# VHH binders against Probable nicotinate-nucleotide pyrophosphorylase [carboxylating] (nadC): the designs that were tried, part 1

No score or structure here was measured in a lab: all are predicted.

Target 1, 283 residues: Probable nicotinate-nucleotide pyrophosphorylase [carboxylating] (nadC), of Methanocaldococcus jannaschii (q57916)
Amino acid sequence: MLKDYALKILKKSLEYDVGFGDITTNSIIPEGVKAKGVIKAKEKCIVCGIDFIVAFFEEYGIKCKKLFNDGEEAYGNILEFEGDARTILMLERTALNLLMHLSGIATMTNRIVKKAKSVNKNVRVACTRKTLPLLSPLQKYAVYIGGGDTHRFRLDDCVLIKDNHIAIVGVKEAIRRAKENVSFTKKIEVEVSNLKELREALEERADIIMLDNFKPEEIEEALKIIDEFERKTNFKPIIEVSGGIKEDNILEYAKYNVDVISMGALTHSVKSVDMSLDIVRYQ
Unless a header shows other numbers, all headers, positions and changes below count from the first letter of the chain; Kabat numbers aren't used for antibody chains.
F, E and O stand for the ipSAE by ESMFold2-Fast, ESMFold2 and OpenDDE, each averaged over both directions (binder to target, target to binder). V2 = 0.75 x the mean of E and O + 0.25 x the DockQ between their complexes.
Where letters were taken out, [cut] stands.
The coordinates of atoms that the task and the answers printed are left out; those that the model quotes come from them. Centres of patches stay.

## First folded at step 2 (VHH; from q10 with S54Y)

Design c2
Fold by OpenDDE, look of step 7:
Structure c2 (fold): chain B 283 residues (1-283), chain A 119 residues (1-119)
Amino acid sequence: as target 1 above (283 residues)
Amino acid sequence: QLQLVESGGGLVQAGGSLRLSCTASGFKYAMGWFRQGPGKEREFVASISSGGGYTYYADSVKGRFTISRDNAKNTLYLQMNSLKSEDTAVYYCAAQWSRYGTDYEFDYWGKGTRVTVSS
């Protein structure tokens, strides 16, 4: 399903990119010329999206041989291909752009997940919905491949009560209404910005409580409150921390007994892996 | 097992046009047309990738023949224009076993449809 979606995106992207034709390739490379080549990772990375690219290449008659699978660490050749030279060159940039981007997400995520789990083996690192239009499913997939948590994919996936909701109806009422109107199959998460809201969320037994933009010292106090509540009621929500968390400060948050650390940077501030498509044989 | 059934063959005058069709059962990968003329070996005519993104043509038919496919209809087409006596042959529809495209690797074959071009 995701592969099909990726293929649609790639094809649509190609349609735009090609325009009226690849005038460079078509003017230089004779029709019918075949080529062999490789896609190469120029830096160590977690591969992500390779099956999408294979599907894309195959769609246009290019034979592929995968050398790595998604989730594997790789450096060097990751995909071999052969087929029509013009076609390959036409597909090249579109294919590389997606593969490089997704692999970048997976690589960054993997690095951060390992770092966080080095001090907290149970903590999950999650992305957010700060994704690019039409690419959200693929980017979240990449986070997953990197060992991260996808968080909710869409607005219909999980209730997430935010500050704007709270401003209108308050924390307690928001949670109550959500419980009344949303299927039992959906979790209810609430973003709290202070200890008062935290207490209200606890009282209403939200499934997930996000400590939004809490400082580390504030997190500690929040956790004390949560622990006290658990002792009294035997209820403990999933605790998520979010807000301005990056690779350089992840340990400041991971050191606390929180369940999830969410980071928008996993998707909105990712460096693509450097890759190239190289023709290795002309025939 | 993939079944291929050709249609559209017949008698046509030189310079005329004819459109062949091939109906395929199930999902198709790369597909193509071959032909076998009297006293000749089977030869490649045209092929098209699974998604229709690329086509191959024999030099002898390039510019005159157009291969296309409609995956929704499970049908392969060959539009033949400017037909010549040399185009007289039984035309065979072919399909690849895998998605990997080459212009000469096909695994499934139809029974063929006869095209006769009269001078």
Scores: ipSAE 0.000, ipTM 0.197, lowest interface PAE 13.4, mean pLDDT 91
Fold by ESMFold2, look of step 7:
Structure c2 (fold): chain B 283 residues (1-283), chain A 119 residues (1-119)
Amino acid sequence: as target 1 above (283 residues)
Amino acid sequence: QLQLVESGGGLVQAGGSLRLSCTASGFKYAMGWFRQGPGKEREFVASISSGGGYTYYADSVKGRFTISRDNAKNTLYLQMNSLKSEDTAVYYCAAQWSRYGTDYEFDYWGKGTRVTVSS
């Protein structure tokens, strides 16, 4: 389960953060003090990871009430909680760090997906494997919650022939070997850097062709080549565009009849949503 | 603006070796070496794919010349061994750069470096 995976990450992160003790809290807050409080989104966002935080708090005896579900647009109080004050303060930063980060991914993804679909309703916006070690399942979940496509999770999900593979064996041979050696259940994707590589990938019938670092004007010509190939052969691959694509330039790409726009920025250049944990009453 | 700068040419005795280099501000596409002998048309020598996985050679240089590239340094090389008088030419570095999406032709050319093989 993803929740169980997230809980393991949170608990390990807490173990690191606490070390030999929360010296501030333990020196200031008496044992047995009870508190109520909220986690608050300080800016409008798409919330993501709230169930992970609830599971984390409940593991340590903190009672929670969600005010929003993942994927909902939120502002202000998003979680109410009640429990031991020392415990709440110990968990605070670890909980907020994950929630702010995942919500940042979901919020950015949602905004970018809406932008792209406003010009091209059929296009998918996807993340990549440019993720933090071990956090990929959670970060890709946040992309999904934001309305994006996760792309492959792992190296074993589909074949993706990259520039370094091409450097060793070339486009045509790479595709031929992949077709011969990989299960029929796996799609074969190749990233191409120019129109000659595109023609080679078409000739070898790659399932997905990624136009890597093509300028917008080059994409237009690539699509003409693909359309002519389809006319002659009745074969059309899924077309993905990637490389240097950001929120402020995505419309230059989305206006073309491409199937997927992928962006590492969704997971590697994330601005966390600003959130706080506020104690509102003591007992 | 792509700039191609060749170096390494000179005078060499038959049977000798030279290594030509070509530096550029960016190598996104396939690269090649061409040459033009005295009073002759420019002719293909060798080419290499953008990633370096495929190399092609004119029959006249196979086994004697080796094309390679270092994409981290944006540098193309031509190692020329067992040179013959027939190899005397101005050698040009060239790059393919798609602008208008037809079959690729080499779009950018260096100014050339002269190789003279004596004897």
Scores: ipSAE 0.000, ipTM 0.102, lowest interface PAE 24.0, mean pLDDT 88

## First folded at step 10 (VHH; from k3 with A33S)

Design m2
Fold by ESMFold2, look of step 13:
Structure m2 (fold): chain B 283 residues (1-283), chain A 119 residues (1-119)
Amino acid sequence: as target 1 above (283 residues)
Amino acid sequence: QVQLVETGGGLVQPGGSLRLSCAASGFTFSKYSMGWARQVPGKGLEWVSYISSGDYTEYQDSVKGRFTISRDNAKSTVYLQMNSLKPEDTAVYYCAKYWRRSGYDLDYWGQGTQVTVSS
């Protein structure tokens, strides 16, 4: 189903890109010319999205042979293909744009996950909903392929009480209303900005507590409070840390006994992997 | 049911060669990256080499040019050709299977085979 979603996005992107026609190709490439070629990764990466590109190419009659699976380290030729030259050239940029982007997310995620786990073997590194419109399922898939956690996909996946909700009804009331009004199948998460809100969230038994924009030393104090609460009540929420966390500072947070570190940078500040599509006339 | 069985270890003089084999079963071998790690006496486990399902390879710097990883998908077997062996290569060598996600998800390890490089 994710493949079908990706294919819809690719086809709509192609429709935009082609417009009234691929005027360069149609003006110089004869109809019926057969070509073969490869997609190449020009730098080491974690490949992600290869099955989406295969489905896209096959939709337009281009035969494919994968050389790598998603999640593998790759360099050099990653996909072989053959078919109608005009068609291949029409699809090229649309296919590469998605593959390069998703592989960029997977590669950055893999690097950050390895870094965090070097000091905290059990921590999850998660993305957020800071994603491009309509691309969220694909971008979160790339985070998953890179070894990260997707966090919620949509507003309906779990309750996430934020500062704006708290400003309207307060921490305790927000949690109580969520428990009353939302299915038992949905976890309740609350972002807390200080120790007072943390204690309120603990008292109301939020399933997940996000320490939002806490400094490292503030995290240490928060964890002491959570540990004490657990000793008294046998209740411990999942602990997430977020806010201002990037690749270059993640170790300052990962050393603490937290369950999840989330960061928007995995999806909103990513460099695409450099790739090319190279073809030759086949017959 | 995943099994990884290493063979080919032994005693060898410095400068000698050994070929390690790892017979794999219980999973679709051709879909997974494989690798080798070693446990050096008095030190922890260290990564040695990686091979993807597409035959992309990587090596620890200290073994580049001396070791070659390869795979035979038809035989569900991964190999490590070790040439120009040095005393510091003495270790128990483990074959490893990777998860299909990247990250720290080494899934299974074999029981290991001893390689000893000594005069």
Scores: ipSAE 0.130, ipTM 0.621, lowest interface PAE 6.6, mean pLDDT 91
Fold by OpenDDE, look of step 13:
Structure m2 (fold): chain B 283 residues (1-283), chain A 119 residues (1-119)
Amino acid sequence: as target 1 above (283 residues)
Amino acid sequence: QVQLVETGGGLVQPGGSLRLSCAASGFTFSKYSMGWARQVPGKGLEWVSYISSGDYTEYQDSVKGRFTISRDNAKSTVYLQMNSLKPEDTAVYYCAKYWRRSGYDLDYWGQGTQVTVSS
C-alpha cells in the first residue's frame, strides 16, 4: 500500500520535473545506451525508502539490486542498478530527493531515540502531523523506520483536543463530548497548557494527556499531580510532553518519567542525507 | 520464545577487564540489533552499547574507548568487552534485544549479570 502510494508520488514528481523532456541527457546520450551504476550514501545514515526507489526504477525498466533494506545503517553503496542510460539520468534526481529525505528523517529519529532511551528506556519519541503535503504517510513511515512513533496519521485515528477546542468548550466538556460521540476504539488525547487544565483532564480521565510547552519545573509538578491521582483512583493516563523539543534538549525531557516525547522537528526540520547516483560504466 | 542469558559478570579491580556474553534464542538472531544496558540499584536503566544487525556500533559516552560490543551470529551471541573498568561501572548489566533490525526500541531483556568494580 505504501509502496504504491510512494510510486504514485514519484511518478507525479517525475512528470513535473521532466516537463517536455530532459534536453541535457537527450542531446548528449545516444538512444539505446545502457549504463550501470550505484546509489550511495555519502554519510552514515539509516536507509529509508529503498523499496520505493526500486519500484520506481523497475517501473521504467531499470534493474536493481538492493544492498541494504529500510532500517539498516549504511554508508557507501546502497543500491546497484542497470538499464537505459537516458532513463536512469531522467529518474535520478526525483529518486534521490525522496530517498535522501526519508533517510534523513529515519536517521535523525534514530539518533534522538537513542539519546532519549539512554536515560529512559521506556520513553517513546513521536513525530507530529507537521508534515509536508502528500508526504505525511511516507514521512511517518520514515519516523517508524528510525525507531520513533508515528503518532496519529490523520484526524480520524485519534481524538486530540487542542487549545483551540478548549478555547471554545473547555477541557472537561471537550473530553465528555468526545467520549460520548467517538467510538470506544479511539483514544482521547488532550493538550493541556497549565496545571489547572491538567487536573481537569485527569478528572475526566483522558486517555492521553499532553503537557504542551511545560517548563521542567512544571513537568515535575505535573507528574506529582498525576501520581497522586493515580494512587487515588488507580487511573494512569499516557503522558506526552511536547513543545520546542529538539535533539539538543531531548534529555531535559527524557529524564522525567513520561511516556512519550513528541517532536515536530522530526518531520518539519529535517536535513536530508547526502546521497549520489553514480554511473560506473556504460555498455 | 525469546530468551537472553547473560554471563561473564563478577568482581574485578579498577583497571581490570571483563567480557560479558549474552546467549540468545527464540528468534532469528542475525536479523536483530542487540545491546547492553546497566542498572545501579535505586537508579534507572542506563543504555551502554548497541550493535545493529549490520554490525554498526554505538556507545554511551562514558564507556567509549573502553568497551567494545560485538556479535557472533553463528553462535547467536552478543559480547561486551569491558576494559579499564572503573568503580562507577559497577552495575547489573542486561542484554537487550531490539524489536527491529535497527532502531532503539527494546523488546526483551535478560536476567542480568552483576559487575562489581572495587579495590
Scores: ipSAE 0.000, ipTM 0.218, lowest interface PAE 14.8, mean pLDDT 92

## First folded at step 18 (VHH; from v2 with S102P)

Design v5
Fold by ESMFold2, fold request of step 24:
Structure v5 (fold): chain B 283 residues (1-283), chain A 119 residues (1-119)
Amino acid sequence: as target 1 above (283 residues)
Amino acid sequence: QVQLVETGGGLVQPGGSLRLSCAASGFTFSKYSMGWARQVPGKGLEWVSYISSGDYTEYQDSVKGRFTISRDNAKSTVYLQMNSLKPEDTAVYYCAKYWYRPGYDMDVWGQGTQVTVSS
C-alpha cells in the first residue's frame, strides 16, 4: 500500500529531524496546549500527497479534514487539523516538505501534459527512474496524479535494453535473449541511438522502441522507417522519445506522431509548491 | 455510468430566488470537485461556480454575492442557491463533475434545468 510506504518514509524523516528533541517548541510551548490550523497552498497547484499527510498526522493523534483530494486544483486552505500543539509543530516541516514536493511534481506534470496534448492529443508524458533514492514510488505517484505516465517503477517491471547492454551483446541478441529468458507477461523495450539500431529493433519485434537523444529531424526520419516497416509487416511498436526533454522544449517533440515522451525533469527538476502551516491556540 | 440530474429550475421574477439541485450517481461523489455552468440564449456555454470535495468555492464575477454553491456528500447532491436573480441569469443550468486526473477541466454534464427570469 503506497500510503503505508509514505508513512514509513515520513516517520523515518521525523526521527532524523527530531533527534534529541524539538528544542524550540519544548522550550516555549506548554504541554497540553491544543491548537487548530490549516495547511495553505500559496499558489495554485495540483494537490498530491494529502492522504499521506493525513495518515501521518493521525498516527500522532492529530485530527484532520481534507478540503481537497489528490489531483484537484487547489489554492488557499487544503487541510484543516486539530490537536496537541507541541505535536503539530514537531510534525510541521516533515509533513510540508513531502506535500510541497509531491504537489510540485503533480503541478509540473499537469502543465507539461496540457502543453503536449495541445499539439498531440494522443501522446503520453512519462517520468523515468531518475528519482530520489527511496522516494521513487511517491514521486511516480505524483506524476500519475498530475496526468502523466509512471513508466516502469523498478528494474523488475519490464525489460529495458540500454546502450551498455547493447555494447556487450548487440541489439538483436539482447532482444532475442530477453524474449527467451523473461516471462511473456513482460514487455521488452530497447533504447536505440541511431537508425541502424532502430532497424534491428524492428526486425526483432521489440514491444517498445525508445528513440534516445534523437534530434527532431532524426525523429522524423525514424518515423518514416517505422511506417515503412509497418506497411511491410503489419507490426508497429510503441514509439517513445527521450533524452534532454524538459518543459521549455517539449513542444518540439510532441508535434511528431509518437506515443510517449519521457523526461527525467518531471522528477529531478521540480519546484516545490509554496505552502505554509498556520495555527491558533484552541482549548 | 456517471449520471447527473438537475432539478429546481423555473420562471422567477427579477429579484427572486431559486435553488437548483443536482443528484449524482455512478462515482464516488465525495472525492470529486463539482460545478455549475450555464447556456445563455444566443451565447456559448459559460462557467458559473465550482466546489471542491472539501467545500472550497469559486464563482464567476457576475454571480458573486448572489449565488451560493454547496454540497451534501452523504446525499451525493450539489446545490446552487440563486438569489437576487436578474434577466441576464436566464439560461439552461448544467451540473458538472470535474476530472480526477487533471487533463481536462470538466468531465460529465447533466441534461440541464431551465431558469427564466422575467417580469
Scores: ipSAE 0.000, ipTM 0.388, lowest interface PAE 12.0, mean pLDDT 90
Fold by OpenDDE, fold request of step 24:
Structure v5 (fold): chain B 283 residues (1-283), chain A 119 residues (1-119)
Amino acid sequence: as target 1 above (283 residues)
Amino acid sequence: QVQLVETGGGLVQPGGSLRLSCAASGFTFSKYSMGWARQVPGKGLEWVSYISSGDYTEYQDSVKGRFTISRDNAKSTVYLQMNSLKPEDTAVYYCAKYWYRPGYDMDVWGQGTQVTVSS
């Protein structure tokens, strides 16, 4: 499923990148020349997207030997390949771009997740929908591979009541309408911006409450309110915190008894892993 | 109902050791940060040590290097190994459930166990 989607994206990207043809490769490399090579990670990373690349290469007749799987830490050679030299060189940049990007996401996510869980073993680190067009499912997959939570993939996965919804109908009404009109199989999350809205969301028993842009001291107060409500009603929602959270301040949030920390930076501000494709043998 | 029951206190000579235990019940132990606080008669409650749900630990400066906090999630128990005890360590020691690191509010604490260090 996801592999097929990735392949579709890669092929479409290749179509664009090739245009009328790789004039460099085609002018220099004779037809029928075979080559062997490797894809190499030039820095320590969590590998992600390797099966997509294998599928991509194989689609064009390139034989591959995978040396690492998604989720594994790697440095150095991660994939061996052999086949038509012209084809390999044509596929090279397209393949590397995706592999580098996804591995970057997985690597960053893994680092942050480990950091957060060192303080709170139970906390989940989630990404958001701040993704690149058409790449969202792959980027979220990379977050997952890195040990993070994908959050919702699409608008149809989960109800997420946001500030703009609240501005129109209010917290309580929004939750009530969602419960009435959405399948029982979908969770209802509400983004709250203050303690009043928090109390309203609790009263309506939202499945998930996101404390949006809460300061540490505000989170403390929020947790007190939530705890009191739980003691009174035996109901406790999933608590998510979000807003301005980065790797350098993640512990300021993870130290609290929250369930989820969401970070847009996992997908919109990630550094790609440095990788190269190297031809190692001419045949 | 949340319950915290401390044990292991007693009378020891300076330089001696004690190991406190706190049996927790009434909540999902592994999800919460735990710690120890102590109170000297006539003084306020002061935090001693903290262990997060992720086994991150912190200690009051006065006990660093001497005390060690640990937890066993399978037994829902938190421990405080106290070595090289000093007379100034004499206090009632309380096991506490925390929302966050020391410096913030305790959620609940036990009845306490008396620790007396005297020659």
Scores: ipSAE 0.000, ipTM 0.244, lowest interface PAE 13.9, mean pLDDT 92
Fold by OpenDDE, look of step 18:
Structure v5 (fold): chain B 283 residues (1-283), chain A 119 residues (1-119)
Amino acid sequence: as target 1 above (283 residues)
Amino acid sequence: QVQLVETGGGLVQPGGSLRLSCAASGFTFSKYSMGWARQVPGKGLEWVSYISSGDYTEYQDSVKGRFTISRDNAKSTVYLQMNSLKPEDTAVYYCAKYWYRPGYDMDVWGQGTQVTVSS
């Protein structure tokens, strides 16, 4: 379960961060002091990871009341909690770091998805595997929460023939070998870099064709070729466009009748949401 | 299967009050945000009010101070108390289960209940 994975990551992170102890908190705050407080978003955001934080807090005896669910837009208080003051202060930064990061991904993704769908209601916006070590499943979850597509989670999730594969065996041979050696349950995607490779991929009837680093005008030509092929054969693959796509240029790609726009920036270039934890002593 | 059933709509005079109810089933009610949206014939759907799973509430500016949203988790029901009703409040009101805050896509909504404010 993803929640269990998140908890594991948070606990390991905490272990590292605490080291031999929170010398600041432990030297200043008396043992047994109780506190209550809130985590608040200091800017408008899509909340993501709140259940992970709740699980994390509860693991250490902190009572929580979430005010929002993942996927909801929020500003201000998003989580209420109460418990041991020392514990809360020890958990604070670790909890905020993950929550801020995931919410950042979800927020960015949501903006881009809405923007893309405003001109192409059917287009999916997907992330890539350009993620941080150990955080990939959580970051992809955040993309999903933001309304994006997770793409493949791992190498075993989908065949993805890339330029380096093609350089070794060629487009057609790569697709043929994949079809022969991989379960029928797996889709075969190929990244093409030019129109020649596109035609080869079409002839071999790849399930998904990614137009990698195509200029907008090149995409138009590619789509013409694809349409011609469909008319002739009644076969049409899923069309994905990728390469250097960001929030500021997403519409240049979304205006075309493509199925998927993938963006590495959804996970590798994310601004965390500004959040804070505020507490008061209540006992 | 998620079901939402709205009740409480009707005809009222300007300045009058109505209380809408929405009975929910098919999901763990307490874990989800609920709300109300309304639609005037020929116009788009607009959100009216939202209550989160943590009882955080928001209202459209046009209904602030007049409408109150609440929920009873034990009854799996969300309510909309509408006071000081105006003719411009006339619409079909829909109960909604939200994944996103109002202004985003609605997850599930009911059949709606007609509210008519007229002298």
Scores: ipSAE 0.000, ipTM 0.249, lowest interface PAE 15.8, mean pLDDT 92
Fold by OpenDDE, fold request of step 24:
Structure v5 (fold): chain B 283 residues (1-283), chain A 119 residues (1-119)
Amino acid sequence: as target 1 above (283 residues)
Amino acid sequence: QVQLVETGGGLVQPGGSLRLSCAASGFTFSKYSMGWARQVPGKGLEWVSYISSGDYTEYQDSVKGRFTISRDNAKSTVYLQMNSLKPEDTAVYYCAKYWYRPGYDMDVWGQGTQVTVSS
């Protein structure tokens, strides 16, 4: 399913990029010329999106040999291919753009997940919905491949009560209404901004409570409140912390007994992996 | 049908060594990451090590420097050399084929082989 989606995105992207035709390739490379080559990762990375690229290449008659799977660390050759030279050159940039981007996400995620879990083995590192239009499912997949948590994919996936909802109806009413109107199969998460809202969310037994933009000291206090509530009621929600968390400060949050650390940076502030496509004439 | 068969387990004294083998069949072995996990009765499955299709290896912190994972694609076999064994290494060891995330998503695993480290 995701592969099909990726293929659609790649094809649409190609359609745009080609326009009326690749005038460079078509003017220089004779028709019928065959080529073979490789895609290379020029730096250590976690590969992500390789099956998408294989599907993309195969869609246009290019034969592929995958050397790595998504989720694996790689350096150097990651994909071998052969086929029509003009076609390969036409597909090149479109393919590399996606592969480089997704691999970048997976690489960053993997690094951060390892870092966080070195201190807290049970913590999940999650992305957010701060994604690029139409690329959200692929970017979240990349986070998953990197060892992270995708969080909710869409608005229909999980209830997430945010500050703007709270501003309108309040924390308690928001949770109550969600419980009444949403299927029992959906979890209810509430984003709280202070300890008062935290207590309200606890009282209403939200499934997930996100401590949004809490300082480390505030997180400690929040956890005390949560522990006290658990002792009293035997109820404990999933605790997520979010807000301004990056690779350089993640340990400041991971050191606490929280369940989830969410980071927008996993998708909106990612360095693409440097990759290249190299070919030689085959026939 | 995917099959994974572990061998090489047994009883060993602390500081001793064992070499586990896993014979794989039913899939293109060279295209998949393989690994080992272990489980103590009453406890959850614990990841130990994996080796990617590109021979990249990772280890759980507790076994780093002591265990070595390797593979022979021609024989469709993955190995775990366990040196300097400790009592806390006592567990059933499972060979696993991984899906998507090596070390995280176990697709298929074998029947397991018992490793007991005791004086």
Scores: ipSAE 0.000, ipTM 0.239, lowest interface PAE 14.5, mean pLDDT 92

